VHH binders against q9y6x5. Designs and how they scored, part 407

Target 1, 379 residues: q9y6x5
Amino acid sequence: LPPKLLLVSFDGFRADYLKNYEFPHLQNFIKEGVLVEHVKNVFITKTFPNHYSIVTGLYEESHGIVANSMYDAVTKKHFSDSNDKDPFWWNEAVPIWVTNQLQENRSSAAAMWPGTDVPIHDTISSYFMNYNSSVSFEERLNNITMWLNNSNPPVTFATLYWEEPDASGHKYGPEDKENMSRVLKKIDDLIGDLVQRLKMLGLWENLNVIITSDHGMTQCSQDRLINLDSCIDHSYYTLIDLSPVAAILPKINRTEVYNKLKNCSPHMNVYLKEDIPNRFYYQHNDRIQPIILVADEGWTIVLNESSQKLGDHGYDNSLPSMHPFLAAHGPAFHKGYKHSTINIVDIYPMMCHILGLKPHPNNGTFGHTKCLLVDQWCI
Below, E stands for the ipSAE of ESMFold2; O stands for the ipSAE of OpenDDE; V2 stands for 0.75 times the mean of E and O plus 0.25 times the DockQ between their complexes.

## First folded at step 16 (VHH)

Design wi51 (framework vhh_5j56_2)
Fold by ESMFold2-Fast, scan of step 16:
Structure wi51 (fold): chain B 379 residues (1-379), chain A 127 residues (1-127)
Amino acid sequence: as target 1 above (379 residues)
Amino acid sequence: QVQLVESGGGLVQPGGSLRLSCVASGFTFSGSDFSAIGWFRQAPGKEREGLSDIYGSSESFTSYSDSVKGRFTISRDNAKNTVYLQMNSLKPEDTAVYYCAAGEYIRGSDYWTYDYWGQGTQVTVSS
């Protein structure tokens, strides 16, 4: 029987929530599994880019999903959270479910993971749900467990996505202890439901389960706004993405736009594309615009208006507030092992190893995850 | 199609109270964890201001802007498909047209979007 893996994402689950709030169900999961305390995500620290990095092992400049809002200068196409279904955007990489289906002739199943309702290299997840935020966690879980238990060819790779705590993190901010404690308790209860459902169906002992996230969350404020309209007139540029990383496409000379922006605020860095720091691995893709603005942690770029966001992400990936965690349980994983840090791109080659798949060329390092796995030498 | 109808506006003296109601047709308020009903207001010559919203299916979550926190309370009656805004300690600066709006959170949006709006109800706080 081939090994099976369920990959679960709770969007926006900041790593240090684990230290500041109680998670009895998650702690019970971890005591018989592994915990990676921090996962260093890719820049920019946004939902679509990081979810695609988890399943491809690639930096954003390599897999092509470089933001939640994109413009491709070559084709003149636009991407957004409400317009994400064109395969063009996803075809610069091969996600693990495509490899799973084509390389081993196995099935994949998906409940709402970004990209799974899109044919990529003419291959769509064998079983999937079209993205719809109104579908409950219970219905997503019911479909995934049904597909894991009764499919031919067998479902060996399954994904499950949930929008919390990102949705509430944006609304309340991570410093709202009262409201965030209620949100995080509900998530812990959903983890308890997940484990119990897998046990009831006889899946728990033979299924590898990874619980992770794409990014963290930081506190924002009406006192920390950068008004882009005070820097430059809207007639000089097209805005491709706004905050906290603004993607600027100049309508006039690039140097003139750069000069209007470069000294406008002490709380943002302004980069010509070729000057973007190498450590971001955010330069070598046509979808990255000629000028990028990067706000300091907790600062919001606005267009002459207030912001409704009390929490946000997208900031520098060196910031601990932007880091998620990874917890895992199953026959591939040690029991009771704690690891400090991995890179988010390291998850892909680890998952390929667990499933017996040959990874596509990627930016991950399998050696970084060896200590998590029972069949590997830690040193 | 989704429609929202506000009621309960009117004239009130400073320090008084009003309760606004928002009745929905074409959807249920408790149908999704990521569907919200929000209250907004707009005074003459000012931008539209978000005041409060309520979301969640089985358990409700609420938020408030700093300008109304502690004075206004949002609630819902799922059986009546109605959201209420209880407004206490009203001030002259609360004078505005009040709107309810239906919104949602979607994967990657980074904010709650409000696509369906009521026609508004006038609230005037004056002696």
Scores: ipSAE 0.821, ipTM 0.910, lowest interface PAE 0.6, mean pLDDT 93

Design wi52 (framework vhh_5j56_2)
Fold by ESMFold2-Fast, scan of step 16:
Structure wi52 (fold): chain B 379 residues (1-379), chain A 127 residues (1-127)
Amino acid sequence: as target 1 above (379 residues)
Amino acid sequence: QVQLVESGGGLVQPGGSLRLSCVASGFTFSGSDFSAIGWFRQAPGKEREGLSDIYGSSESFTSYSDSVKGRFTISRDNAKNTVYLQMNSLKPEDTAVYYCAAGEYIRGSDHWEYDYWGQGTQVTVSS
């Protein structure tokens, strides 16, 4: 029987939540599996970019999903809807489910992972659900487990996505211990349901399961706003993305727009595209705009208005508050092993190894994840 | 078609209490973890202010603005498809038209967006 992998994402699950809240079901999962305490994600620390980096092993400038809202200067196309099904946006990389379907006699299954309802290089996940936030975790899990047990060719790679704790993190902020405790307990109960379902169906002992996330969350405030309208008039630019990384497309000379913005706030860095720090790997793509504004942690960029967000993400990927974790269990993984840090791009070559797939060229380093795997030497 | 109808407004003395009701048609309040009913208000010459919302399917989650936290309580009756706002210790500054609105969390935009609004109910707190 071929090896099988289920990749689960809980959107916006900040790594430090594991130390500040109780997760009895997740702790039982980790006790018999592995934990990576911090995953250093890619910049910008947003949902679509990081979910696509997990399954391609590429920086955003290389895979082309550079933000949740994008404009392509060459084709003049706009991307701003989470259900955008234009393959154009996703075709700059080959995600693992496409490789899985093309290399051997294998199928892929998907419940709501970004990109899985889009034909990429003329290949769509063998079994998938069109994105719909109204579909319950239980229904997503029921479909994934049905497909894992009842498919020909066999489903060897499956993905499961859930919007929490991101949705509540934005509403409450990560420092609201009372409300976040309730949200995170519900997620832990969903993890318990997942494990129980896999055990009841006879899948648990032979299935590799990864539980991870795309980013963390930081506390925001009405006292930490950057009003862009105080520095530049709307007639000088088109706004492609706003906060906490603003993507500015000038309507006049780029240098004139830059000069109006560069001293706008002490809590925001302003970059011409070619001056974006090399460590971000956020420069070499036509969808990255000529001027990028990067707010300091916890600061929100606004257009002469208040912000309702008490939590946000998208900030500098060096910030621990932006980091998720990774936990895994299954025949490929050690039991009771803890690892400090990996890069989010390292997940892809590890998953390719587990599935016996030849990875496409990528930015991940297999050596960073070797100690998690039973068939590898750490040295 | 989603429709929301508010009721329970009126004139009340400072320190008094009112309970507002919001009845929905065209959707079920507990049908999605990412659908919310929120209460908002707008006083004459002021911007619309968010006060409280409730969301979740089996387990409900609630939020409150600082201006009403501890004084107002949001609740729902799923069998009646009704959301309530219990308003206690009312102050003259609470005088406004109160609206209920239905919205959802939008993946990718990172916010809760309210697209469906009721007609509003007037609350006046005066001697």
Scores: ipSAE 0.777, ipTM 0.898, lowest interface PAE 0.8, mean pLDDT 92

Design wi53 (framework vhh_5j56_2; at its last look DockQ between E and O 0.81; V2 from the best seeds 0.84)
Fold by OpenDDE, look of step 17:
Structure wi53 (fold): chain B 379 residues (1-379), chain A 127 residues (1-127)
Amino acid sequence: as target 1 above (379 residues)
Amino acid sequence: QVQLVESGGGLVQPGGSLRLSCVASGFTFSGSDFSAIGWFRQAPGKEREGLSDIYGSSESFTSYSDSVKGRFTISRDNAKNTVYLQMNSLKPEDTAVYYCAAGEYIRGSDHWQYDYWGQGTQVTVSS
């Protein structure tokens, strides 16, 4: 029988939460599997881009999901959290569930993972849920596990997505120990439910499970605001994305817009597209706007509007506060092994290996995850 | 058809208390971890501001603006599909139209979005 893999994401689960809070269920999961303590995600450190990087192994400039809000100047199309269903945005890459499903005697399933309810390269998962935040974790889990257990052709790859602790992280900020403790406890309980469900169905011993996240969360404050209206008239540009990485589409000469913004704040770097640092791998895509603004950690870019969020993400991907973790369990993985760090794009070639899939060209390095796998030589 | 109906507003002296109620129909917030009911207010000549919200399918998570922390308390009755705002130690500055709103968190967002609004109830704090 072909190997099976379930990929689970808890949105906005910062890596150091594992050090600062108690996770009995997750720790048990880790004890019987593997842990990567820090995963360096891709820039920008946002939900749609990083989830797509996990399943493609590509930097954002390569897979084309470069933000949660995008604009294409040629087609005049917009992408947003409420408008993500056009295959146009996703077709610059081939996600792993498509690759998997195109194999004989295999199918894919998905519960709310970004891009899974969209036909990509004219292929959509055999089993999927349309995105609906009102659907409980239990219902998502029940559907996924039912498909894993009873489908024909068998589901060999499945994804499961949950919006916490990101939703609460934005509301409370990651430094709110009281509220975040409650939120994270609930997440741990959900992990417990996941494990219990798999055991009850007899899937636990044979199913490979990866629990990970797309990004972390940093503390924001009303005292750390960058008001763009103080630096440039709104009539001079179109805002495509705002904070903490603003995407600027000039309505006047780009150089003039740049000059008005370059000294706007000591806590914000302003880049022309061609000057974006190479380490971000965020340059070679037409969907990246001519000017980007990158706020320092914990600073929020605003217009003449009040911000209500106390936590945010999207910052420099080298910041520890932006890093998620990865834990895994199953026949493909060692037991009781911990690894310090990998790149988020490394997950894709690993998953391909586990599933016996030929990976598309990607930016991941299989060698970075070899030590996690029982069938590999670990140097 | 989502409807939110506020009640409980009125005239009160400084230092007094009021309890606002918001009855929601066509919107069930107790069944989802990402559905919220919130209270907002708008004073004359000022922008609408968020005061408090409550969410969570089992246990309740609440938040408060700095302006009302320690004085206002949000709660809910799931059986009645009603959210309450207990307002204590009221000040003249609290005079405003108070609105109930229903909203959701959406994947890829950075905030909770309130899409449904009540008609509002007047709260006047005056000696």
Scores: ipSAE 0.914, ipTM 0.958, lowest interface PAE 0.5, mean pLDDT 96
Fold by ESMFold2, look of step 17:
Structure wi53 (fold): chain B 379 residues (1-379), chain A 127 residues (1-127)
Amino acid sequence: as target 1 above (379 residues)
Amino acid sequence: QVQLVESGGGLVQPGGSLRLSCVASGFTFSGSDFSAIGWFRQAPGKEREGLSDIYGSSESFTSYSDSVKGRFTISRDNAKNTVYLQMNSLKPEDTAVYYCAAGEYIRGSDHWQYDYWGQGTQVTVSS
C-alpha cells in the first residue's frame, strides 16, 4: 500500500509548554515515536505564512504568503482573514497536497489547513472542508479518518488544523498558568482521542502522523504598548498590518516617514525594506512593504488605544517563545527518539521523502531530519 | 438571525448584588469552541468597556477585566442558551448600561470579534 501521512497542527503551541505542563497523551505519543524539541519557524511568526512554509519548504519571501494581512501594489489586491481565497496569493508556490494528488492513484484530504480550500494552480485538495471555526475537532477528525479509510483513489496525504492553543493564548497569555493548564489539558485530551480513533479504525499501524504547530506565544501587557499615533499622522501612510510587525506603505516621501518612525520607541526596530536583516529571509517579494516596524518581544503596536491581547506572536523568529515543537509516530519514524532542533522549512522535504514525492525547489535540508527516519542512515 | 436579549438590570444599593441574563437565539454558542458571549458596559460620557466573556463547547473558559475580577462571575446554562453575569459588591462606579454581545475568534486577525449586540439593560447603583 502506498505510504500515508497525516499532518496535524495545533495553532500557537509553544515548544516549552511540553516542559511546563502535563501532557500524558502527547507524551505517550512521543514515547512511541519521535520528538523535535524546537522548530525554528520563519519570520514573521504568523499563522498563514508558517503553515504555508511547512507545506512548501519555502521562506515567506519565496512562497508569497508574507503575513496574515497583505497588499499587492500592482494588482491593488488585499489579503486578509475574510479575503484569503484568491489563488493569486497562493500561486507563488506548490504545496505538498497538490503534488501528492497529481500522482497516479493518489488523493489528498484536508480539514481546514490554511490554503487547502483554495484552487492553487487550478488544483484544490481532493477532499476538503471549507474553513469554518464552528466545526468541532471531532467532526474534523471524523471527516479526515473517513477520507483516509474510504477513498478511491486512496488518500495518502491529509491535513488537520485546530485553532488552539492560539485562541486562548491570545486571550490569557502563556504566563496564566491556571487558565492555560485547562486549555492545554483539553488539547491533550484531543490528541488522546485522535490516537484512539486511529487505533479503533485500524489506521494507527500504517499511518504516519506528524503533530506540530506554526509558532509559539509571548506574554503581552497594557504596560507594553507602542502608540503609533503619537509618532506619525495616519495621513502619511497606509497601514497594511499592525502588530507586532507593522507593514507601512508611505503616502509621502518614504525617507520622511522613516525619520518620523525611527525614534518612536526604543522597543521597536524600524527597517527600510533593503535594511531588513538577511537572517529573516524577508526582503525579496513585492508584497513586503517599504517600511516594517518590528516590536520587541511582548510589546504591542497600537493606534492610540488599548489592546485586548494578553498573548501574541509574530515576533523575531530567533525568540524561543516563537518556536513550536514537532512530534511524529508511524512506520517511517523511529520510536523513542528525541532531536533538539530543525528548521520549519525542513519538514517539507522530510514529508516528500516519506510519501515518495519529488520535492519542488525549496529552502529545507533533508539531512536535518534524517535521524528521525528508520530508512535513513544516521550517526 | 442572531438575537441577544439582556435582562436583570435595575436599581441597587452600594454593596448589593444583581444577576444579569443574556438569552441568545439564532445560534448555539455551546456548539462551537470559538464562539463567545461577552458582557460590556458603557457609563454616561465614557467609552464602552469589556468586562467578561465565556467560550468553549462542553467546558467553559472565562476571562475578566481587572475592573471586575473577583466581584463579577460569568456563567452559562447551555440548555437555555443563556449566559449570566453575577455582579456582587456593586459600587456607584458600576452604574452603566450593560450589553451582552456574541462573537467569534478570528484566526487571521488574532482576536475575538463581537458583531452581534443586545439592546442593553440599565444598572444603577445608588442610594
Scores: ipSAE 0.784, ipTM 0.912, lowest interface PAE 0.9, mean pLDDT 93
Fold by ESMFold2-Fast, scan of step 16:
Structure wi53 (fold): chain B 379 residues (1-379), chain A 127 residues (1-127)
Amino acid sequence: as target 1 above (379 residues)
Amino acid sequence: QVQLVESGGGLVQPGGSLRLSCVASGFTFSGSDFSAIGWFRQAPGKEREGLSDIYGSSESFTSYSDSVKGRFTISRDNAKNTVYLQMNSLKPEDTAVYYCAAGEYIRGSDHWQYDYWGQGTQVTVSS
């Protein structure tokens, strides 16, 4: 029978939480599996972009989900929470569940991974849950395990998404050790529940499980605000996305808008689209606006208002605070192996290899992850 | 349909205490890990200020702004579908209209969204 893979994301799980807090269930998982200590995510370090990069192996400029709020200059469409179901936004790439379903009559299952409740290239995950934050982790897990056991054609690729520790990270900030300790203990207990459920149902021995995340979290403060209204009047531009990466669509001459913004704050960088650093791979897409503002770590861009966020992400992807980790267990993976760093785009070709799928062209490098796999050697 | 009703406001002397109540209908406070009830206040001519919130399905998680930490305590009674704000050591600067609001965390939003608001209750701290 073909290998099976469950891909689990805990949103906003900063890599160094593993060093600063105790995770008995996750540590037991890692002891009999593999750990990648840092995953270098794509820029911008946001939820929708990085979740889509994990399942496509592409930089944001290539897969088209360039932010959580977007404007397409060619079609004049706007992307937000209210219209994330429009396939237009997702059709610049082919995610792994679509490839899985189109090769060798296989099924996919999804509990709320971004994009799985959208028909992409006229293909939707075979089994899926429409996004609803009110649905418990237990209900998501119950559906995924039911579909893994009771599907025809068989489910070979399944995804499971949970909004923590991102939700609490935004509220408390990562430096609130007392509150974050309680949040992270709850997540570790959920990982324990996941492993126990898979064992109880006879799935554990033959299932590959990846636990990862899309980004980390950094500490913010009301003492670290950049008031954009002190730089430029609203009449000169349309704001597409605000913080910590602001996407600016000029209503007047682009150079005039740029000059008003360029030296307004020592705590943000201002880029014309063509001047965005090549290392970001964030330039070649119509959804990237003519001017991009990038706040320094821990700084929040606001419009003449306070911010209640004590934690945020979206910052420079070279920052360790923005990095998640990856842990994996199953027949495809070595036991007790630790690796330092991979790129988030490397996860896709690794998953294609495990599932026996031919990957679409992508920005990942299989060589970076092959040491994790039992059928590969790089000692 | 979500409705929130505040009560317990009034006039109090500096150093006094008040307990505000927020009763919800149309949803359950402990029904989701990503549903919160928050307390906010607004004085005339000032920005609306977040003070405290409470969330979580079984175990409660709470937060407080620096201006009220140590003086105000948020709690909930799930059986009564009511959230309380116990306000101690009240100061003249605490004078404002106090609102409760229902909030949700949604993937990709990067913040808790408070879309349902009560009518507010006046708190006046004066000698």
Scores: ipSAE 0.847, ipTM 0.920, lowest interface PAE 0.6, mean pLDDT 93
ESMFold2 (binder alone), look of step 17: mean pLDDT 81; pTM 0.825

Design wi54 (framework vhh_5j56_2)
Fold by ESMFold2-Fast, scan of step 16:
Structure wi54 (fold): chain B 379 residues (1-379), chain A 127 residues (1-127)
Amino acid sequence: as target 1 above (379 residues)
Amino acid sequence: QVQLVESGGGLVQPGGSLRLSCVASGFTFSGSDFSAIGWFRQAPGKEREGLSDIYGSSESFTSYSDSVKGRFTISRDNAKNTVYLQMNSLKPEDTAVYYCAAGEYIRGSDHWPYDYWGQGTQVTVSS
């Protein structure tokens, strides 16, 4: 039978949660599979950008989803989590489900992964669900498994997205052990349900399953606020994105805006677009604004109001608190193998290899994931 | 259109009890695993304070601020689409306008979004 892959994301699953909480179902999954302890995500460490990097193997400046809130100066269009359906935003890259459908006349299936309910280069996932947060994990799983068993041409690539533990990470903060323990226990139970369902349907032995996430989470506090209104008057700029990376579009001379911001807080860095550190790979796209402010870990940028944020992400991608993990099981993967670190862009060429697809040009390095795969030799 | 209506406020003596109710239309409290309904209060000249909430589709999680833990109890009647705040051992410091707020987390949210608010109900604790 042709290789099949199910890619599962639990949004905001910080890698260090695995060390601080018990995950009996996840640990049983990795006992006969592989674990990558840290996945170095792309900057900025946000949901839409990193989910698109996983399925394209590209940095944000290359695939064009550069934030959860974006403005394109050329077209004057706006993007947000509630206004994400315009194909314009997604067309700067080709995600793996599009490649899967076009190279071998195979089908793709999707339950809520960002971008899968949007036609990209006039191609939408063969089976998909329009984004609706009210749809349960069980209903998403039921649809995915039905499509994996009952499709022609066959579904060979499927995605499944779940909003936790990101929702609770924002609500409680990652240091709230009591509430996070309850949330993470529920997620582990959902992983148990996933494995049980695949076994019951006869899919488990022949399906490759990847469980990963887009970013981590860090603790925020009312004692760590940067009041942007104390730095600069609203009349001088348009705010495209606020925290922890502020995207500033000047209404006056850019240098005057920069000079008002550059020394305002010891807890944020202020960059002209051309001065953004090269290591971020966050410069070469029209959707990146002329001035970017980057808050230090755990600091929140606000507009003369208190913040209710107890947890947040979007910070520097070198921070371990921003890193997710990757676990995988299936015929393509070694059993009981542990790996320290890969880059999130490395996932795409690995998945293309598993599915027998020719990858589009990408920023990933296949060599970084070779030791996970049974058909490869690591040095 | 989402509407939240609070009731049950009034004047009580210190040590007394009140039960607040919040009735929703256009929003189902148990409709999503990522829905929450919470109680907040604000006294004149003070910031709004979060007190308690219920999070989840089946009354899965309840939380309380330290100022009210052990004195206040949140509960939900899904059939009536109503949430309650039982307030016991009331103190003069509990005097405030009490607000019901509801919201649902969606993919890409950067905070817990209480997007819908009631008009408030006055609670006065005085001899």
Scores: ipSAE 0.772, ipTM 0.902, lowest interface PAE 0.8, mean pLDDT 92

Design wi55 (framework vhh_5j56_2)
Fold by ESMFold2-Fast, scan of step 16:
Structure wi55 (fold): chain B 379 residues (1-379), chain A 127 residues (1-127)
Amino acid sequence: as target 1 above (379 residues)
Amino acid sequence: QVQLVESGGGLVQPGGSLRLSCVASGFTFSGSDFSAIGWFRQAPGKEREGLSDIYGSSESWTSYSDSVKGRFTISRDNAKNTVYLQMNSLKPEDTAVYYCAAGEYIRGSDHWTYDYWGQGTQVTVSS
């Protein structure tokens, strides 16, 4: 039987939550599998960019999904979380479900993973659900497990996405222990439901399951705001993305806009595109704007307004608060193994190896994930 | 078509209580884990302020701004498709037009977005 893989994302699941809360179902999963304690994600630490990096193994400047809100200077197109279905935005890379379908003559299935309801290089996931936040975890799981059992060609790669704990993390902030405890307990219960469903359907013993996330969460405050209107008038620029990484398209001379912004706040770094730190791998794409503002952890960039947001992400990817974790179980994985850190781009070549696919050129290093796998030399 | 209708506003003395109601048509409050009803207010010369919201399907998740925490309680009656805001220990500073709004969280939005708004109900706290 061909190897099968289910990739599950709980959006905004900060790695540090595992240390501060109890996860009995997730801990049982890990006991018979592997845990990577920190996954160093790509900059910017946002949902669409990091979900696409997981399935392509590429930095954002290479795969083209550089933010949740984007402008392409060459084509003059705009992208948003509510207008993400144009294939143009996704076609700078080949995600694993496309490779799976074309290379191995296998099917892919998807419940809400970013990009899976879009034809990419004229290939859409064989089975998919159009994004709709009102669809329950249970319905997403029911569809995925049905497709895993009842498809020809067989579904060998499946994805499952859930918006929590990101939704509640934004509302409550990660320091609200009472509310976050309830949210995280519910997620652990959903993990228990997932495992139980796979066992009842006879899938558990032969299915590789990865549970991961795209980013973490940090505490924000109404007392930590950066008001751009105090430094520059709206007539001088077009705002492409706001917070915590602002993407500025100048309407006047770039240097003049830069000079108005560079001393705006002690809690924000201002970069001309060519001066963006090399370690971000966030420079070589037309969708990266001429000026980028990067707020310090916990600071929110606003336009002369309040912010109700108590949690946020998008910050510097060196920050542990921005890091998710990765847990995995299945025939490809060791049992009871803990690993400290991998890069989020390393997940793609590991998944290609598990599925027997030839990876497209990517920024990941297969060697970083070898110790997780039973068929690899670790020492 | 989503419609929200607020009621229950009026004049009350400091220390008094009011219960606001928000009736929805065109959607079900408990139909999604990521659908919320929020209460907001706007006083003359001030920005609109978020006060409280309630969301979730089987579980009810609630939040409160610091200005009303401990004084205001949000609740819902799913059978009546109605959300309530019980306002206790009212202060003159609570004088505002109160709005209910229907909101949603979607992947990548990074905030709960309130796209459907009622017309508002006036609350005046004065002796």
Scores: ipSAE 0.836, ipTM 0.917, lowest interface PAE 0.6, mean pLDDT 93

